# Ledger of designs, part 7: VH-VL binders against SAC3 family protein C (SAC3C)

Target 1, 177 residues: SAC3 family protein C (SAC3C), of Arabidopsis thaliana (Mouse-ear cress) (q67xv2r213to389)
Amino acid sequence: NMEQLAKTLTSLYNIYDANRKPDYIYENEAEFRSLYVLLHLNPSSGVMGEPLSLWFRKLTFALVKSKEICFVRNLLRLYRMGNYKNFLSRTASEATYLQYCISEHHIREMRLVAVQYINNVCYKLQPYPLLRLSQNLKMKELDVESLCHECGLETCTDPDGFTVLPVKQSTFRSPED

## First folded at step 7 (VH-VL)

Design s23 (framework fv_felzartamab)
Fold by ESMFold2-Fast, scan of step 7:
Structure s23 (fold): chain C 177 residues (1-177), chain A 119 residues (1-119), chain B 107 residues (1-107)
Amino acid sequence: as target 1 above (177 residues)
Amino acid sequence: QVQLVESGGGLVQPGGSLRLSCAASGFTFSDYAMNWVRQAPGKGLEWVSGISGSGDSTYYADSVKGRFTISRDNSKNTLYLQMNSLRAEDTAVYYCAREYMDSWGFDYWGQGTLVTVSS
Amino acid sequence: DIELTQPPSVSVAPGQTARISCSGDNIGSYYVYWYQQKPGQAPVLVIYDDSNRPSGIPERFSGSNSGNTATLTISGTQAEDEADYYCQSYDSSTYVVFGGGTKLTVL
């Protein structure tokens, strides 16, 4: 589970630190250290650990500007700003496989927020094309349709044969709540 | 919109104490590390102290360590700076500043509150 | 420990490019932030993470950071850009470090 993963990562970090050479970065160290940020992306998470501000300050200069650490630092900003579109876009294009797997819960959270926003606020009264939603949520169209149905929303076909989401449906419910 | 409003500044004698407050609004206060930065009249910016979003970690400039205490009340969206054993060199405008995503940089600043330490 | 050195003043004619340096040992390995401060006002963040511009900051502001020098560049400088500019970085031992500031005069 996530608790055990956090403990394992902490043990690994201690091994890295104990064997530190001034200009040396161990293989995959930046990636494994970036997982700490993903596990603590939401300050209200149940995973115990060091606050991110203190954690970032303890990184060596060689790690701070690494690709993996820069990615999660930007992701943290997008998460805190509620920018789900850029959050999902960057995870799809920049995350390593392991980073993506660890952040899966937050990716799902952002996708649910997006569906709720589109149904309740976005696009006024016009039906929302599932193809566009597929692109924005970084999902296959069939999977987006399933997600909409999980949220209590119905989809239909427009006059041109495209699948669309009628907005302002009162049946919306988060499947996680 | 993000707002930070400082209060509590004033004239105080050397060796005295003063407590500054910073009222925050327009964002989830507990998600952000907060800082105090001061500026003596006609001089540059000097970082004073910082506190993590949870309040569990605090940091101080060597010049104020042991005399100043930073704290926060997340239920009231308020940041505090308790200043003890004040010296003439502590005379400055004190700014409340929000950290940009745990980055040690500051994206929003209050308008400042003047602290004058003089006999 | 990192110590940041800025020139005390820089002067440019309107429409010309202003360049303000911030020198520190190995500063290119740390993120740099730049603030603009006008008289009687609070500082305003104009560049974060070396080269990124916050929303609302004019495109004429740009930043770079490599080796021992970070630079704030203001292209086509306007009269309204006249202000004090501060660079800022971090150090794990001292936490937050500001440069001494540079007064930009547009004459």
Scores: ipSAE 0.030, ipTM 0.646, lowest interface PAE 7.3, mean pLDDT 85

Design s24 (framework fv_felzartamab)
Fold by ESMFold2-Fast, scan of step 7:
Structure s24 (fold): chain C 177 residues (1-177), chain A 119 residues (1-119), chain B 107 residues (1-107)
Amino acid sequence: as target 1 above (177 residues)
Amino acid sequence: QVQLVESGGGLVQPGGSLRLSCAASGFTFSDYAMNWVRQAPGKGLEWVSGISGSGDSTYYADSVKGRFTISRDNSKNTLYLQMNSLRAEDTAVYYCAREYIDSWGFDYWGQGTLVTVSS
Amino acid sequence: DIELTQPPSVSVAPGQTARISCSGDNIGSYYVYWYQQKPGQAPVLVIYDDSDRPSGIPERFSGSNSGNTATLTISGTQAEDEADYYCQSWDSSTYVVFGGGTKLTVL
């Protein structure tokens, strides 16, 4: 339950704040605080909290400069810009294990957006190789094939034995709708 | 040794028709989507039309929609562009271009064929 | 609809780094391609998928794409790099769109 996780993190933050020392960062504090940003990337989510702009103002300078907070601030910018390509690349290369796990739903959202754009670009006229798609989405080829099928898209095998995605299939639908 | 050779260009009067051909060799033609891209004298590149490897899907720039028809004959390794109701602004070098298999860019281009629409 | 804007010209001395921009709304979320065209010749693909080079393209050619600007970078520019450069991208409403082109002069 993400709502319960958010409440637990808020309680932990209160303990950090009550024991604050200038320029002191508690063990794993930056990482735990970064999880708040990941839980609130989508303002329409069911997880309630204060707006991220106000929340960031409460962080100390040392926390703002931390690797974990810098990472999620960059992810927030990419998310707001709709830059799914760089979002997926950065989460694959820079996220901690916990950050990756908490951001799983947003990673999935960005992957679905990517599949939709690849399928729905009307001038894209040749089948898209699943190997290439797996590299771009940072997934195993079988998992990409499953994702395509979840989106209502069919895959096929080319003459060389490689799996490809025929583009412009009208059957596309988000599995989350 | 991928090769694309355009032909069929020439001088035509406004309102006339012309058919361009692109002969492809050095690859399995039916595996690739093909495109026409044009360039007016001294100006930039403008995408005109595209067609799927099977020929089942076609796309057109708004400026040529309803006047131009793209088609292909995979048994002859040939791409076509039928141009009707030609206008002075259609004057350009027309390039045949192959879509890159690993992405949606154009990896091979022919040398182009000049179409001049003038009275 | 997406529109790609390039500077009309860029001049560099041999051995200098040339940077050619391609600006478009949210272009960083789309793939960008770069073409080199010499006078009287057909275009040549030099960068695909923002930053990848086709086989045979010199390593001095590189690309990036972020936010509202894609950039073609030519390090240690050579005289033979003098050409017109076009960026290209795509979307479902515009299909294929080319930038206006940039004339690179190597003095």
Scores: ipSAE 0.000, ipTM 0.544, lowest interface PAE 12.2, mean pLDDT 84

Design s37 (framework fv_felzartamab)
Fold by ESMFold2-Fast, scan of step 7:
Structure s37 (fold): chain C 177 residues (1-177), chain A 119 residues (1-119), chain B 107 residues (1-107)
Amino acid sequence: as target 1 above (177 residues)
Amino acid sequence: QVQLVESGGGLVQPGGSLRLSCAASGFTFSDYAMNWVRQAPGKGLEWVSAISGSGDSTYYADSVKGRFTISRDNSKNTLYLQMNSLRAEDTAVYYCAREYFDSWGFDYWGQGTLVTVSS
Amino acid sequence: DIELTQPPSVSVAPGQTARISCSGDNIGSYYVYWYQQKPGQAPVLVIYDDSDRPSGIPERFSGSNSGNTATLTISGTQAEDEADYYCQSWDSSTYVVFGGGTKLTVL
């Protein structure tokens, strides 16, 4: 339950703040604080909390410069821009295990954005190779094929024997609808 | 195309009041924190005030705290700065600036509006 | 708590590398932003988050920030780069602080 996790994290933050020392960072504090950003990445998630604009302003300078906080600040910008390629690439290379687990829904959302964009806009009537989509979405080719089918898109085999998305031949349907 | 257009500047006597406006277009206004930054003639940049995207939180430089009030109307895409008890040292060009993704850096600035406090 | 110090002026010949410093105690622990301002114009963001360039800013502009000094570097400086440059940082306690500005002259 994401709401319960948010309440638990808030309690932990209160303990950090009550024991605040100049330039001191508690073990895993930067990581646990970064989870707040991931929980509030999508305003419609329903997780109650302080707006991110206010929340960032309460962080110490040491926390703001931490690897974990820098990662989620960059991820927030990519998410707001709909930059799925860089979002998925950076999450795969930079996220801690816990950050990845918390951002799972957003990772899926970005993958759906990518599939919709490629089918509807990006690749004008030319078949899109699933191998390339696998690389861009950071997924196994078989999992990409399953994702395409979940979105109502058919895949086929091209004359060279590769699995492809025939783009614009099927109507994208979000499995989250 | 992001645009910020300031208005409301002018000549005012010491102790007087003035309200500045900044009309925003080309982006979802409520998603961004907004700032006022001023520059006295021939001097450097000085941060004045900030407001969160929702309008729920405001911040002020010590030099203006208690005299200036920042506000916004997200339905009109407009930022305001109400300036009271104006002093000669408040004379400056006032810039409206958009905050870069919940940081205190500014990615877009308006053209500025001149406020002159005569003494 | 942080106070940002810039040299008041820097001179460079066309094609040379210009370096503008922004000094502050432990500034490497804060994010730094750089603005270019030409006479009669509003400031333009040229570097954000220490080293990143906004879209449309020439790649000859770069930034770094470590220890007690942040640096704006302009490689192959051109006449149109002549301007005032301001560094800026922030902290939750001190809010926004600007450096005093550096006038870059391209001789």
Scores: ipSAE 0.006, ipTM 0.574, lowest interface PAE 9.9, mean pLDDT 84

Design s38 (framework fv_felzartamab)
Fold by ESMFold2-Fast, scan of step 7:
Structure s38 (fold): chain C 177 residues (1-177), chain A 119 residues (1-119), chain B 107 residues (1-107)
Amino acid sequence: as target 1 above (177 residues)
Amino acid sequence: QVQLVESGGGLVQPGGSLRLSCAASGFTFSDYAMNWVRQAPGKGLEWVSSISGSGDSTYYADSVKGRFTISRDNSKNTLYLQMNSLRAEDTAVYYCAREYFDSWGFDYWGQGTLVTVSS
Amino acid sequence: DIELTQPPSVSVAPGQTARISCSGDNIGSYYVYWYQQKPGQAPVLVIYDDSNRPSGIPERFSGSNSGNTATLTISGTQAEDEADYYCQSYDSSTYVVFGGGTKLTVL
C-alpha cells in the first residue's frame, strides 16, 4: 500500500516542518524524507504528491548532503538515464533496509531494462553468460534464468557447461505488460 | 546532442516589453527544469528565473519579480521569458540553461540572445 | 542567506597549478558548481556537486568544498584554460547565487 505509506510520510514531514529548528535535524528524518523520492521515482506508480524537482529545491541545507538524500538523488539520476548497472550496484551497497524495501519495484524495472538491452542491443549475435548477468543484476543465477524466461527469452548451455543467453534469438516481452 | 537556441532579443525602449524563446532539442524536455541566466556587458552571471519540468512551479530573482514571467510549452520543446516594464539595468545577454537533474546547477547553456534597453 | 566572493583575477604560468577560491558563509553545507566562460561564448559546466567532472572535462580540473571556502583547482594549467571562472551555489530563500567571477590569465 504505497499510497497509504505516502500519506503517512506526508503527515510525518508536516510534524518535522512545524517543529523545525535551524541547526537541528530529527533522528531518521533524512531517511524518511528520502523515501518520498523512492515513492515518486516513477510517476506512473500511482503515488501522488509534490513534483520531485520542487521537492528537492525545498530541502534545507542540513538535509541536502545527508547520506540518505545523496543516495536517492544519485539514484533518481541513474533511473532517468536507464543506467541499470550503477542503479543496481549503488542500491545493493548504499540503501538502508527500508530504502531497499521501498525500491524493490524500481529494482525490478532496472533489471528488465538490463535484460532487454542485452538481448536487443548490446551484444550483436554473441551469447551472453548468465553468470555475468547475475553479477550485474545482483541476483543469483537461477533467478536471472527465471527472469529471462519471464521475458520470453530462451537460455541454453554452452560447450563448457555454462548457462548463456543467445542474444537476439528471442523477442523480448515485458512481464509487466 | 543537447542543443538550446535562444531568440527574441533586440533593442527596446525603457518601459517596453519583449518575449524571449529557447528552442530545446536532443533530450526529453519535460524531464528537466529550465532557467534563464543573464549577463550584462562586461559583467558577471545573474540568475533570472527557473521553471519546473511540468511548468507548475516558477521562481524569480527579486530584481525581476512582478515584471518577468517564465513559461514553457512542452509540446513544442520551447522555453519562454516574457519581460515587461523593462529598465536600462535589464540590458544583458540572456542565456537559456538546463538544470542538472533537479538541482540548482546548470549542465547545458545556449549561446545567448542580446537584449538592449535604451532610448 | 549566501553571498559568494571570488578573487577578481588569478595569473599562472603554463604548467603551474591555478587555485580559484569561492568564499561564502557555511558554503560547505551546500553544493557548489563551477563554470568556465571564454570570450564571446556561453558558460560551460566544469565541476558539479563540489568535486565531480562532467563528461569531456579534462582530469586536470578538480574541486573541493569545505567550511567557508570552495576551491577550483587546475593542475598543469594550459593556454586554453584562460577564461573567466564562476562559482555558483544556492539556498532555499535566494535560490541561485553566482560568485563575481575570476579572470584566469595563463602566461
Scores: ipSAE 0.347, ipTM 0.737, lowest interface PAE 3.3, mean pLDDT 85

Design s39 (framework fv_felzartamab)
Fold by ESMFold2-Fast, scan of step 7:
Structure s39 (fold): chain C 177 residues (1-177), chain A 119 residues (1-119), chain B 107 residues (1-107)
Amino acid sequence: as target 1 above (177 residues)
Amino acid sequence: QVQLVESGGGLVQPGGSLRLSCAASGFTFSDYAMNWVRQAPGKGLEWVSDISGSGDSTYYADSVKGRFTISRDNSKNTLYLQMNSLRAEDTAVYYCAREYFDSWGFDYWGQGTLVTVSS
Amino acid sequence: DIELTQPPSVSVAPGQTARISCSGDNIGSYYVYWYQQKPGQAPVLVIYDDSNRPSGIPERFSGSNSGNTATLTISGTQAEDEADYYCQSYDSSTYVVFGGGTKLTVL
């Protein structure tokens, strides 16, 4: 149903465009326009719309320089690069409430990719500290442990009482939303 | 056959910046995680940072987070450490070290390059 | 967090066995690595994963790791073994952790 949201936002954009003045930004316009980028962030999402490269070209200079649009432009770059660490960090620190809600599926996707990378392709053979994973995924340690278990991975407690993730577990499976 | 050669060390004022390089040869550079480890004059070894073979994952010691950036150029077989906001306590010989088979151990080390941070 | 404690110095007569300890709470549950460093030189890996020797390291070097103490053992110690020795493991919060180092004197 993200397609329905995209159609609704398009109607709002038409109202902004009909009342446009050069370099003028309406209240919340930058935020609402940034949601378009978040809806079209994942190429496999199936949300129909204009390609992002063409969409950005239609923005006024004032909108392009806004905090909300700059945030999603940076987020798009990180997503395309597969930089999940910075994607999650920037989202946690810079996203508005609405931007966070729309990007929640992408946040979960990036967290799942990170867990898979650490277990399957991470270059370290030592057990991975959940404290580090908690910091990198921007989650509470208990929530990270739950995520690992959802992915079919076991965690254990080291002798110092810290929770660690043994890597290279063959039981890894991506949970379905 | 494995060789690691550091360069870029020198004298710098507190608050200044330096960029260290490590030229690697004798192995497929992109297959190995690489590390920076430092040693203050007359003191012990202290781990600074590591980077995965692809360059996608990096980790830092708490003492350097936000100030140092590790990077690599696999086309040039070169590891880098960009050091910003340098402090007197960053004075050390900086070693480039190759990771042993996806472990937190280091099988080959360069000769080291001295970084001195003083007024 | 794990903190690794080594004695600052160990002395041994030539041909005798040198033992260098590396103490950490429950260190036996973590892998330990040992490095040899001679004056003016870079460290050299002598033991990895508790007890394994890299190619080229003499068989007189061995390691063990159990409970709260990892040990580097050098049997039939020779003059060329005189060096600083560092143990290393990992920590959930600080990642890579080195011991303070032990100076081995062969006299």
Scores: ipSAE 0.000, ipTM 0.432, lowest interface PAE 23.0, mean pLDDT 83

Design s40 (framework fv_felzartamab)
Fold by ESMFold2-Fast, scan of step 7:
Structure s40 (fold): chain C 177 residues (1-177), chain A 119 residues (1-119), chain B 107 residues (1-107)
Amino acid sequence: as target 1 above (177 residues)
Amino acid sequence: QVQLVESGGGLVQPGGSLRLSCAASGFTFSDYAMNWVRQAPGKGLEWVSEISGSGDSTYYADSVKGRFTISRDNSKNTLYLQMNSLRAEDTAVYYCAREYFDSWGFDYWGQGTLVTVSS
Amino acid sequence: DIELTQPPSVSVAPGQTARISCSGDNIGSYYVYWYQQKPGQAPVLVIYDDSDRPSGIPERFSGSNSGNTATLTISGTQAEDEADYYCQSWDSSTYVVFGGGTKLTVL
């Protein structure tokens, strides 16, 4: 469970901090520390811990601008902004295996945000092509169609034979609710 | 559209108290740490205080520790600064500022409210 | 521990490049933020995380940060860029620290 993982990581961080030497960095320390950010992307998630602002302050010079920490800081920004397209794109291209595994529920959450936005807000009234949504959500077209149906939305085929999502459907519901 | 609107400033005597409010709209207030930053007339910016999104953690500049208390009511989307034992040196425009993604930078600022400490 | 030093003023002709420095020991190891403040107005974030621009900030604004100096660069400076500019960073002891500010005059 996520709460137990958070406690385990905190214990590991305490070991790193207790044995810190100037400019000494443990192997994979940046990656393991980045997992803390991923566990705390949603401050109301129920996983308790130190606020991210104070947590980032405690990082050593060598860690602050490491690629693993930069990646999760970028993800935090995109998550807060609801920028699902860039969140999903960067996760697919930049995440380590562990970062991806820990972020799976946030990936799902951003995909649900995307479907809701396209259906409810969009500002375009034409049906949305599933192929385009597949590319933006980093999913197979059949999996996107399943996700749309899971959200209470129906899909159809346009005159050219492509699968599309009609927008402004009132049946939208979050499967996580 | 993100908006921050400060209120509660005014003229107060040395040793007096004043409570500032900042009404926030256009974003999920509880997801962001909030700050107070002040600027004395004709002077630069000086950070005053920070509160975490949950309200559980607070931080203060040494110049205001023990005199000022930052708080928030997430149900009302409102940030507060209780200022006690005011000094002439506290005279400034007080800005409410939203922290940019827990990075200690401030992406949105209110218009400010003037606090004048004078007899 | 970090203290940020800015020049009090910088003057530039319209269309020229303005460069505003922000000096601090090992500042290149911390993230730097830049704010523009026009008379009677609240500060506006123009650069975050050393070199990134918020949405809506013109491309002529750029930033860099290495060693002991962070720099805000405004290319093709326009009259409306005349303002006070503040750099800002942090450390674990003082939390948030601002530079003293630089008045940019476009003459």
Scores: ipSAE 0.244, ipTM 0.696, lowest interface PAE 4.0, mean pLDDT 86

